# VH-VL binders against Cytochrome c oxidase assembly factor 8 (COA8), part 51

Target 1, 167 residues: Cytochrome c oxidase assembly factor 8 (COA8), of Homo sapiens (Human) (q96il0)
Amino acid sequence: APERGAERRDTAPSGVSRFCPPRKSCHDWIGPPDKYSNLRPVHFYIPENESPLEQKLRKLRQETQEWNQQFWANQNLTFSKEKEEFIHSRLKTKGLGLRTESGQKATLNAEEMADFYKEFLSKNFQKHMYYNRDWYKRNFAITFFMGKVALERIWNKLKQKQKKRSN

## First folded at step 21 (VH-VL)

Design ml10 (from mk1 with heavy chain S30N)
Fold by OpenDDE, fold request of step 22:
Structure ml10 (fold): chain C 167 residues (1-167), chain A 124 residues (1-124), chain B 111 residues (1-111)
Amino acid sequence: as target 1 above (167 residues)
Amino acid sequence: EVQLVESGGGLVQPGRSLRLSCAASGFTFNSYTMNWVRQAPGKGLEWVSEISSSGSRTSYADSVQGRFTISRDNGKNSLYLQMNSLRAEDTALYFCAKETPFDYIWGTYAFDIWGQGTMVTVSS
Amino acid sequence: QSELTQPRSVSGSPGQSVTISCTGSSSNIGKGYDVHWYQQHPGKAPKLLISGNSNRPSGVPDRFSGSKSGNTASLTISGLQAEDEADYYCQSYDRRLSGYVFGTGTDVTVL
């Protein structure tokens, strides 16, 4: 039985966004779009008095961001690769070269590309379904923790007001 | 089976460098934050470093800050610890530890999977 | 490093209940960070016993229970068995260290 060569899934390199917010910043920053995912990363500010609940929320948001970055980086890589392969295959079938007489990269028409998109979406449908499910799960959790943090902050403000009235 | 296997430990002189590896299997490695925890002979557990699922975030204990570098290769399901400027106090069994899946209710993080550890001995 | 304080040793007879305390500070347990508990047999890797103060993972016997109050967490082993002889470590997060912190460890002996 021929050893099915483990198809090295070209995982997109973990593109650590080179964007570093100013060290003295007290705010969240939005970085430029990541080269691979095209998603803009959020650089979260960590307050000195971060509560455990705020930390949990931050960590969840960070993990969710990383999850999204990884998913879309890989998806975009796969898409780009398959798109190029499709174009090359179709051009070859048409007896056309990869470059036009003007030296430009040969392209397919919109109808042919529509077929590619349809096929790609069909092929990746299950993957997208799982992504969407997990996306909702994560975002609901984030929203839930945001609510908890909001309540905690309100409670802490009330306690501080009471303490100031007692002194 | 979910497994972590550490390697790269050994005897090294003070001031030298060593690189530890941890091979992960049986789970989606790229979805979890990974940690190094060490245990000096006859001592307790000490957290060393953490790396997020993508590797974009890292943290270190003060005892190893500036000397150790945690990294990962998600394509190889591997975690690494580059240890530079090793000291006698770095002598320990080094464990690779996986964080639990995020608890969407409580948001708790614990270490649910551990390797058997790799021994690092720093001596003159 | 500010370790969480545990008793050095705890002993009990088979069938008895023993409690291990884990005392922190206002920078860790007292701040409200969760406490986790691990069991470590000699020459073995630590095993997660309790997550998030009181949550017991699957496969952990019900005789293990965790609680937290103020700056102290507790692990209770009810119905102590010979197999429970091990080192036990609490773990939390410390804001000053910006990292995880373990307890000093407790040696549990079954008499």
Scores: ipSAE 0.875, ipTM 0.955, lowest interface PAE 0.5, mean pLDDT 92
Fold by ESMFold2, fold request of step 22:
Structure ml10 (fold): chain C 167 residues (1-167), chain A 124 residues (1-124), chain B 111 residues (1-111)
Amino acid sequence: as target 1 above (167 residues)
Amino acid sequence: EVQLVESGGGLVQPGRSLRLSCAASGFTFNSYTMNWVRQAPGKGLEWVSEISSSGSRTSYADSVQGRFTISRDNGKNSLYLQMNSLRAEDTALYFCAKETPFDYIWGTYAFDIWGQGTMVTVSS
Amino acid sequence: QSELTQPRSVSGSPGQSVTISCTGSSSNIGKGYDVHWYQQHPGKAPKLLISGNSNRPSGVPDRFSGSKSGNTASLTISGLQAEDEADYYCQSYDRRLSGYVFGTGTDVTVL
């Protein structure tokens, strides 16, 4: 019998994963690819003895995941919309319909699609530069906090050895 | 100009519902965790609820769990609080508050921008 | 409900130093969670005064300082001024409640 309960959702963006790990899990979980961002969300385990520093690291990782998923969901949506508009515009210029004689969606050749990719990347250059900067800042912070957590755990083990020797 | 403007407060009978709104402007709304904090007349501050930047994670004070629902619409730069089964002790001035940007050295999250609040009175 | 205890009132003369205590428990301040401080003038929204125990946001005078030790955090106002007359609230996180908690509030009076 599964222990997974019903997941309640409000008006959250559709890019948010609905996967819910078992309530008894003691491990982080990697869920299926998100429908819109195509990124695999991490579902974080919260230990009963989580320290304040461990909580800061977990919140940073959670917020970074949400930030990353929001960015790529938006970029994937923008890419899809602009791709279809580009195809529609070029087909209209050629005097062609949006569908072939068989009813399949008409497409453009590889050279024409390469023009779209160049235009899309050029339009979004600054946005991707800011994304890369923020991505590195966040990953540096995560690494920094991972180091702090590691030192905290070592220090706690040393304190346990001191406590046992003083008992 | 960075600001938060609450609305939707009023006089309501016990057991009924209200929906509060908070309109955000002057900052990238979908980058920040948002909170509701309330203050009963002549009393101190009480945290009510938080919602993550995407809206995927929420948490609630024990006093409102199961009755209140926080939500956000990042496309409209708006935060909401649906308050059901209202009680007399829910009477308060309700503030929305923005968390600070992530501090990559210390990892602190404080509430740096507050609205002026919207008053909810639960009385027959 | 508030979980953090503050004195109801504290007073001082202009130019004096005033310290406001914020006492928690092992589930909040004593566990090591950060403490933040807010100032609230009558009829106004709270204003962030100190974050992360001791950090002053831009625009907060340097006469405000914070510290934390054990179960107790402290806000000190050095060189008390008339505009400092307000209510002051501490805030932390509580592991048992899995949420934020505010202090009971302190009314600072300038004599």
Scores: ipSAE 0.698, ipTM 0.889, lowest interface PAE 1.1, mean pLDDT 86

Design ml12 (from mk6 with light chain K31R)
Fold by OpenDDE, look of step 21:
Structure ml12 (fold): chain C 167 residues (1-167), chain A 124 residues (1-124), chain B 111 residues (1-111)
Amino acid sequence: as target 1 above (167 residues)
Amino acid sequence: EVQLVESGGGLVQPGRSLRLSCAASGFTFSSYTMNWVRQAPGKGLEWVSEISSSGSRTSYADSVQGRFTISRDNGKNSLYLQMNSLRAEDTALYFCAKETPFDYIWGTYAFDIWGQGTMVTVSS
Amino acid sequence: QSELTQPRSVSGSPGQSVTISCTGSSSNIGRGYDVHWYQQHPGKAPKLLISGNSNRPSGVPDRFSGSKSGNTASLTISGLQAEDEADYYCQSYDRSLSGYVFGTGTDVTVL
């Protein structure tokens, strides 16, 4: 039985965004779009007096960002690969080369490409559904923790005001 | 079965380098933050380093800062610890540890899966 | 010292209840960071017992319970059994270290 070659899942290289904000920054930074995901990474500021709840929120946001980066990096790679394979297959079926007589990359027309997009979306429909579900769960949790942090901050401000009035 | 398997430990002289590996199986490795924790012989647990799911964020204990480098290959389900400028005090059993899934209610992070560890001995 | 303080050893008879304390500071437990507990048998890897001060993972017996008050967390083992003989470690986050911190460990002996 021929050893089915382990299909090297071309996982997007963990693109460590080389974007390093200035060390003295006191705010969140947005980096350039990642070359694989096309998403702009956010570097989250860590306050000196970060509360445990704020830390949880920050970690959740960071994890969610990384999850999104990985998903779209892999999705874009898969899309690009399948698109190229589709184009090559269709050109071959038409008896056309991969390059025109002028040396340009042979392309398919918009109608032919529409078939690819439809097929790709259909094939990846479940994947997108799971992504969307998890996206909503994560964002709901982020919003929930944002609310908790907001309440904590309000409470801390009130306590400080009371302490100032007592002195 | 969810499993972590450490390797690469051994006997080394002070000042030398060693690279530890941890092979993950039975779970989506790329979705979790990973850690190294060590335990010196007859001593307690000491956190060494953390790496985020994508590898974009790393942190280190002060004791290893500037000497150790944590990395990961999600395509190979592998975690690494490059240890440079090893010292006698680095002698320990090194564990690979997985963080728990994010708790959407409490936001707690603990280490739910551990390897059996790989022994690193630094001696002249 | 950057470690959480635990008693060196705790002993009890089968069926008794024992409590292990984990004392931190204003930079860790006292700041409100969660405490986790691990069990480690000799020659074995640590096992998560309690997550987030009081939450038990699946498969952990209900005789294990965690609590936290002020700078101190506690692990209570009710109905002590022979298999509970192990080292126990608390774990939290320390803001001053910007990292995780473990307790000094407690050896639990069943008499």
Scores: ipSAE 0.833, ipTM 0.944, lowest interface PAE 0.6, mean pLDDT 92
Fold by ESMFold2, fold request of step 22:
Formats: sequence, structure tokens, C-alpha cells
Structure ml12 (fold): chain C 167 residues (1-167), chain A 124 residues (1-124), chain B 111 residues (1-111)
Amino acid sequence: as target 1 above (167 residues)
Amino acid sequence: EVQLVESGGGLVQPGRSLRLSCAASGFTFSSYTMNWVRQAPGKGLEWVSEISSSGSRTSYADSVQGRFTISRDNGKNSLYLQMNSLRAEDTALYFCAKETPFDYIWGTYAFDIWGQGTMVTVSS
Amino acid sequence: QSELTQPRSVSGSPGQSVTISCTGSSSNIGRGYDVHWYQQHPGKAPKLLISGNSNRPSGVPDRFSGSKSGNTASLTISGLQAEDEADYYCQSYDRSLSGYVFGTGTDVTVL
């Protein structure tokens, strides 16, 4: 049996950055931007005296971070793929190659690229509305549990004061 | 129809390896934490391992730490358990199980959907 | 390895009420972690019966109820029926093990 005690026994996460905070850290960490989602993950500290309610809050925050990272990694991939397809299609229509005379990838002007951005936003509108709804639900839930944890900590302080007065 | 179907069990000698698979259907697999739970013949349930919805966080029972590796492929709706250095005491029916959605009032995470299990026998 | 203690078996006549205890320690139930209950018929997968100590998922009959006090959780089956004959397991989280733990299991027999 490992002798690490009550600490989490995680392996390095798959599909995410290889940043790993020190196991002795007493604070949450904000890591570097993830390669695929471009989001900065929070690396959560698990205190030795974590209460069951604090664990529920941490799990909800971790789950929400993973959900958010997965959504934006997928959207960034879709955006990049559809952008290249749009550019390729418009260059072909104009009879131009995929690369300039200097060998760099050919691009479209700002007016032409504005057409892409408008089309992309229109096509993905409903998916982003569902994301926004779920984002609000999750963050309201996190706020609710943060309030519960705050009340728990106040009650614990009041119980400690009552013990000291009754000694 | 919501289903979990395990496969990859069999008879294997001590010290060898097996890889279990669990195919999910009828729900958004990538949204849920997944678990492996085992049951030795004639005995009770024992939790084995957990993997978060993205696969970025894992945890293991002491009895399997360092020997078993849980993984998932959200593109294939599949959960895996790589079991190395198998021992006789690993003989069991292995279930995959889905955690419930987050409960914004109570924060309860129980195992609401189970597969029927795949049998692993470790014997000389 | 089981870490929550349940009676090995419990029996009752049809219509009778029975209770199944699930006793843990200060690292699990006694620390305040939730207790869940599962029903398992022979040759079948476990089915979630009670979550969060007392919450009954949809489709679970009213005759099943749960409670928790101190180090002990209880599952009560009011008005036993023949189909309630099965094994029952409690489950909690254990901070010292950093993982889930199940009870030893209880065989419920309907006489």
C-alpha cells in the first residue's frame, strides 16, 4: 500500500498539459495554457483536513473545468478546420494557389475573412447557446456550494469559541 | 437505450496481463466520470478505479495501485482497464459503472448505470 | 477488501419491515460522507437503490428508505415482497484510502 496517506493518487492526465504542481503545495495553482483548448487549468489543492462538503465543491469545480476544456478544445478544432476549408474554397474559386510566391500560406483579405466569421457564428449559434446555459447552471451551482462551505467554516469557528469558553 | 457492455475477460496465469474494455451507448459518454468495480466469486463488491470525464484525473484502490491503469477514449465511447502483474486475488467479475450527473443541491455522485460484467480468472 | 460492516443476512415475512445496518468508521461514514445503497439479484448487475443517504431515484418503490446517524447508515424495506430477495450493499467514500468503499453485503431472504 502507498504511504502517501489521504492524498490523491492521480496519474498524469491524458490529453492535457504535463504541468504538475508540487505535491506539497498548500494552494491551488493556475497552470500554463492548454495546447488544444487555450485555457489555463486550475490545479486544485487537496487539504489534509478537507471536509466532505469541501470535497463536493472541489469535484464540481474539477468537473466543470474538464467540461469547459473539452468544449473549447473541440470548438477550436472545428474553427481551425472550417477556416482552412473556407480559405481553400475561396482561393480555388479565384484561381489562386494555396501558397504565395514566397511559399507562405495564402490568405484572404479582411473583408473576405469577415464573411467566414459571420458564417461560423451563425452556423454554431445553437451549440453556443446550450454551452452558455450549462455554463450559467454550473457556475450558479459552484457559487451555491461555495456559500455552503463558507457557512460550514463559520459554524466550525463558533464551535471552537464555545469549547474555549466552556473549558 | 443506455448501456454499458464489458469485454476482454478470460483465464490468465499469475503475473500476466489483460485489458478490459467497456463500450458505452445511449448517453453522452464524455460528460461522466466512470468507474471499475469488481466482485470476487461469492464475495462482495470492491471499488477498483475511477477516471474523470476528460480522462485527466484517475484514482485507484490500494490493492491495484501501480498494477492497473484506467483510461478512456471519448471519441470511441469506450472505457479501459489495463491489468498488469495479475494475482490470484484479482479473480473477479469486473463491472464498469457510470457516475450520476452532478446534483446541484446535494452534490451526490452515486453509480447509476452498470454493465453486466466480464469475468477475469487468474489461476495456474 | 470490505470496510463497511453489514449483517450477513436478514429475513422477514411478506409485508414485514426489515432494516439493514451499515457501520463504518471516522474515516468514512463517521466523517460525514454520503452513503449509497445498491440491490443485486443473483447473476445480475447492482442497481442503485438509494443515493445521498435517503434519496430514492425514480423507479425505486416507496417501500425503500434510507437514513444515516453517526457511523451507521440504515436501509429499511417496508412491506417486504418476494422480489426484494437479493443482496444489498452500502457504499461510501473513505478519506484515508482516498477512494470508495463498499459494505460486506447483506442477503435478504423473504420467508
Scores: ipSAE 0.701, ipTM 0.893, lowest interface PAE 1.0, mean pLDDT 86
Fold by ESMFold2, fold request of step 22:
Structure ml12 (fold): chain C 167 residues (1-167), chain A 124 residues (1-124), chain B 111 residues (1-111)
Amino acid sequence: as target 1 above (167 residues)
Amino acid sequence: EVQLVESGGGLVQPGRSLRLSCAASGFTFSSYTMNWVRQAPGKGLEWVSEISSSGSRTSYADSVQGRFTISRDNGKNSLYLQMNSLRAEDTALYFCAKETPFDYIWGTYAFDIWGQGTMVTVSS
Amino acid sequence: QSELTQPRSVSGSPGQSVTISCTGSSSNIGRGYDVHWYQQHPGKAPKLLISGNSNRPSGVPDRFSGSKSGNTASLTISGLQAEDEADYYCQSYDRSLSGYVFGTGTDVTVL
């Protein structure tokens, strides 16, 4: 429920343009972190013999990934914006400038910043509760369809074996 | 309450371009895959293009691939179709359509909300 | 081959049942993809009538039913009423085209 967006991960690769995924991958694979959401996207493989049920599962997983990345991209932006606004407001109330005497960006101590984190959590609590509910609903559906796909594959193997024995 | 309103149709000459818009209201636009479907006068329905909920995945019918570009602006609740190198065969009423939400049991997707369409006529 | 085949027209008297066929191929309906049905009155936008082969959305009368077998889907209108006079389209997905396909359309006339 109380989810914290990373402000920015400092050790990210030098842009996604340096990542070169496999050209003819026969498997799903994980790409580098998205600049805005900080989430690693799954790049889905579409096999030539993909069944309609397998397609439904893939579309659900793709749409869930898009939904998740949109949510976190928006949350990271909101967190960053509200953090700066809070710092600016508190510095102004204390009669301090936005920069220290050394020219560094002024900030608040840990105790003062705790007020921001408390306020942010309270303000966004309901939004994160709806996100968690929807996240679990989507992942339950994905698991359910993965089970359906597994049963379909077993059934197809049994039909193929029965056909082979009859020949 | 829930509606899709297309605009931007008109009369154009072959080879020209046109941009269609679809304004959505009454539902969370950013949560749904969107489609364009067209209908030539007196003829049937033809699927044109699909765009995923975030806009990151698109697909096109072979007849328009490379000439049409689907896009969306979730901040404006708007869907777009950029139509380049128009041909007489593109003359049709163009509908904007919303896909149903994912059915957690059957996993089906259908087009449950349609606009009234905007007419595109390509003739010399 | 690029479209799903439907009869051009079907007619029936009020109270009768009519059935509209939608025939595809092994790359679409025959592969197992869902079939959806749409109703379109003259001058109006299409309306979703049946989704996922047989599911009726809220607000669709129960006289509409759908089924699928092999490479053919069927829409049945039992107890035909004057308001059912419209064009009807089936829709599926085609794996070889990597896209959606609609049927050729059926004009239902109520006598």
Scores: ipSAE 0.699, ipTM 0.890, lowest interface PAE 1.1, mean pLDDT 86
Fold by OpenDDE, fold request of step 22:
Structure ml12 (fold): chain C 167 residues (1-167), chain A 124 residues (1-124), chain B 111 residues (1-111)
Amino acid sequence: as target 1 above (167 residues)
Amino acid sequence: EVQLVESGGGLVQPGRSLRLSCAASGFTFSSYTMNWVRQAPGKGLEWVSEISSSGSRTSYADSVQGRFTISRDNGKNSLYLQMNSLRAEDTALYFCAKETPFDYIWGTYAFDIWGQGTMVTVSS
Amino acid sequence: QSELTQPRSVSGSPGQSVTISCTGSSSNIGRGYDVHWYQQHPGKAPKLLISGNSNRPSGVPDRFSGSKSGNTASLTISGLQAEDEADYYCQSYDRSLSGYVFGTGTDVTVL
């Protein structure tokens, strides 16, 4: 049985967003869309007095962001590759070149492209289902931790007010 | 089987550089934060560096800050530690350690998988 | 000090209960960061015993238990067995170091 060469899944390079928020900023920043995922990364502010719970929330958000960035970067790469392969294959089947007489990239009609989209979605359906499931799990967890952090902040504010009244 | 295998350790002179590698198998490497932890001979554990799943975030212990660089290649399931300006105090067994999956209830992070370690000896 | 403080050694007879303390500061355990525990046999890699103060991973015997109060975490080994002879390390996060911190380690001997 021929050893099916492990198809090196071209993982999208981890594009470190070159966007650097101002060093003196005390706020979260939204960067420009990532070139691979097309998602806008959030640059999280780390407060000097970050609580362990706030840290957990931040870490979860950061990990979820990275997970989402990686997923869409890879999906977009896969989509682009498969789309190009599909176009090339169809053009070849039609006896058409990759470029028009005007030197423009040859394109397929909307109907042919619809077939590609349908096939691509069908092929990746399970992957998208798992993504959606995990997306919901992560976002529910984030929301849950946001609630915990909110409660902690309220409690800390109340304690501080009590201490100020006792002095 | 989930496994981490460190390599690249050896004897090196002070001021020289060394690059450690860690090969991951049996799990989705790209989904986990990875760490380097070292243990000097007859001493305790010391955290060295962390890298997030995508490699976009890194952190270092003060003892290695500015000298060491953690990196990863998710396509190769590999973690790296570039060690520059090595010192005698960097002599240790270096472990690659995987963080636990995120606990959606408690949000705890521990190191659940460790390699066997690779020995780095810095001596004149 | 950049390390969590553990007793250097703890000893017990088979079947006894031993407790290892891990004392931190207001920048780590006392701040409310979680504590994890690892077991390390001679010449072996550390093994996770307790995660998140008291959570026991699958495959870890129930004789191992963790607790945390104030700036001190504790690992209790009930029904001490010969195989429990090892080094034990606590681990937490330290805000001042912006990184993980380990305890000094405790050598557990079975008499």
Scores: ipSAE 0.875, ipTM 0.955, lowest interface PAE 0.5, mean pLDDT 93

Design ml12 (from mk6 with light chain K31R)
Fold by OpenDDE, fold request of step 22:
Structure ml12 (fold): chain C 167 residues (1-167), chain A 124 residues (1-124), chain B 111 residues (1-111)
Amino acid sequence: as target 1 above (167 residues)
Amino acid sequence: EVQLVESGGGLVQPGRSLRLSCAASGFTFSSYTMNWVRQAPGKGLEWVSEISSSGSRTSYADSVQGRFTISRDNGKNSLYLQMNSLRAEDTALYFCAKETPFDYIWGTYAFDIWGQGTMVTVSS
Amino acid sequence: QSELTQPRSVSGSPGQSVTISCTGSSSNIGRGYDVHWYQQHPGKAPKLLISGNSNRPSGVPDRFSGSKSGNTASLTISGLQAEDEADYYCQSYDRSLSGYVFGTGTDVTVL
């Protein structure tokens, strides 16, 4: 039985954004678009007195960001690969070479490319549905924790005011 | 079956380097934060290092900061710990530990899956 | 101290209830970070018993319960069984260390 070659799933390398915010910054920063995902990463500020709830929120946001980066990096890689394969296949079927007589990369017309996009979207429909579901779940959770953090901050401010009045 | 399998442990002299590996199976490795935890012989558990799901964020215990490097290869479902400038105090059983999925209600993080560990002995 | 304080040992007879305390500081448990509990049998990997102060993962018996008050967390084992003889560790996060911290561990013996 021929050893089914483990299809090396070309996972996009984790593009560590080389963008470093200023060390003295007390704000979140938005980096340049990632090379693979084309998403702009957020560099989160960590307050010195971060509460456990704030930490949970930050961690959730960071994990969600990483999840999005990985998803789109892989999706873009898959898209690019399948697009190239489609173009090559169609050119071959037409009896055309990969290069024109002028030495330029042979391209397909807009109608043929529309067929590719339709097929790609159809093939990946379920994947996108799951992504959208999980995206909403994560963002609702983030919003929920943002609310909790806001309430915690209000409560802490009220306690501080009461302590100042009692002294 | 969800499993973590550590390897790369052994006997090494002080000042030398060692690289540990952890092979993950039975779950989507790329979706979880991973940790190294060690246990010296007859002692308690000590957290060593953490790496986020994509590998973009890492953290270390003060005891290993600047000497150890955590990394991962999501394509190989593998976690690594490069240990440099090893000391006698680094002698321990090293566990690979998976973080729990995020609790969307309480936001709790624990280690739900552990390997059996790989023994590192640093001795002259 | 970089560790949470646990009693060195706790003992009980079969069917009794035993409680293990885990005492932290204002930088960890007292700060409001969650506490997790692990069971470790000799020569085995730790097993998660309690997550988030009081939540039991699937497959953990209901005789294990966790609580937290102030800077102290507690693990209670009700109806102690021979199989419960193990080391128990609490775990939390410490802000001052920017990392996870474990308790000193408690050896539970069934008499």
Scores: ipSAE 0.875, ipTM 0.956, lowest interface PAE 0.5, mean pLDDT 93
Fold by ESMFold2, fold request of step 22:
Structure ml12 (fold): chain C 167 residues (1-167), chain A 124 residues (1-124), chain B 111 residues (1-111)
Amino acid sequence: as target 1 above (167 residues)
Amino acid sequence: EVQLVESGGGLVQPGRSLRLSCAASGFTFSSYTMNWVRQAPGKGLEWVSEISSSGSRTSYADSVQGRFTISRDNGKNSLYLQMNSLRAEDTALYFCAKETPFDYIWGTYAFDIWGQGTMVTVSS
Amino acid sequence: QSELTQPRSVSGSPGQSVTISCTGSSSNIGRGYDVHWYQQHPGKAPKLLISGNSNRPSGVPDRFSGSKSGNTASLTISGLQAEDEADYYCQSYDRSLSGYVFGTGTDVTVL
């Protein structure tokens, strides 16, 4: 196998460590959390002898990772944006400024913030229901293809044993 | 009303650059891998480039590697092909194409929606 | 860059069966990669006919069928009709090129 290990090329400018896998890695690698989605990406190894079925599994895993990261990055940004808009709207309605006397951002009490959380959850219920359905469909598919790859490898091993006996 | 509409083709001198656009409508653009495929006049189809749903993974045919750059803007539902160092051999009708939804049983990825193409002519 | 080999033309009378071959190598079809088929009428965009060797998408007539064996895939049009007059392309993946490859194309003529 080629060399293994984690490597940093430059200072991490975005608060979370910027991760760059070793150039010659022969294994899948789990990186640090993405700034926007807060999910850890898998960095996939592509062997030279990868079968067509193994390629399908890898592509499914890569696409599922991209889909999941896009969903949560969008949801996190939407949550943060709508939370701030809710706070600003309610403060304006109460005749209050956006800043406290100390210069900190003004906010709402816990009961008032509970209104936001309830509204956000209600608004996004259907979206999360479809996300969960699709997540489980993808998880089933990944497991199914992992099983197919396992059977392919068993078949190849059996074929090797059959050749040894016939020779 | 699922549609892909290419634009940006035209006549260009060898060695120059051109940028193609593909506008998508009627489907969730950010969910699908996208491709460029070209067809020289009177000839067959040739795959050019692929870009993953997020834009994080790209691949290119050997004939265009290092000269063409595929990109996408999921906020604008748009796919792009930046073509640099154009050659006479790049003269073709350029199609954008959408990959099929993932087939959870067979894992098939084919090109199910195509645009009508935009013509690029590289000539002196 | 690499091409899958198809006959340049095939012809048949209405109601007859025609078969288009698509021959590759051990780096593409022979390795086990899927084959897809596209129909292209003059001046039109390609249309997906067959995916995954033999699957027919919704809206494609059942007279179109596909198969694959070894290095060769086949598209069969049973009961040829006038509107089937078009160019047909196969497509697969090539591991050596790390990319998609199309066939040379077949012009189907309805006599």
Scores: ipSAE 0.700, ipTM 0.891, lowest interface PAE 1.0, mean pLDDT 86

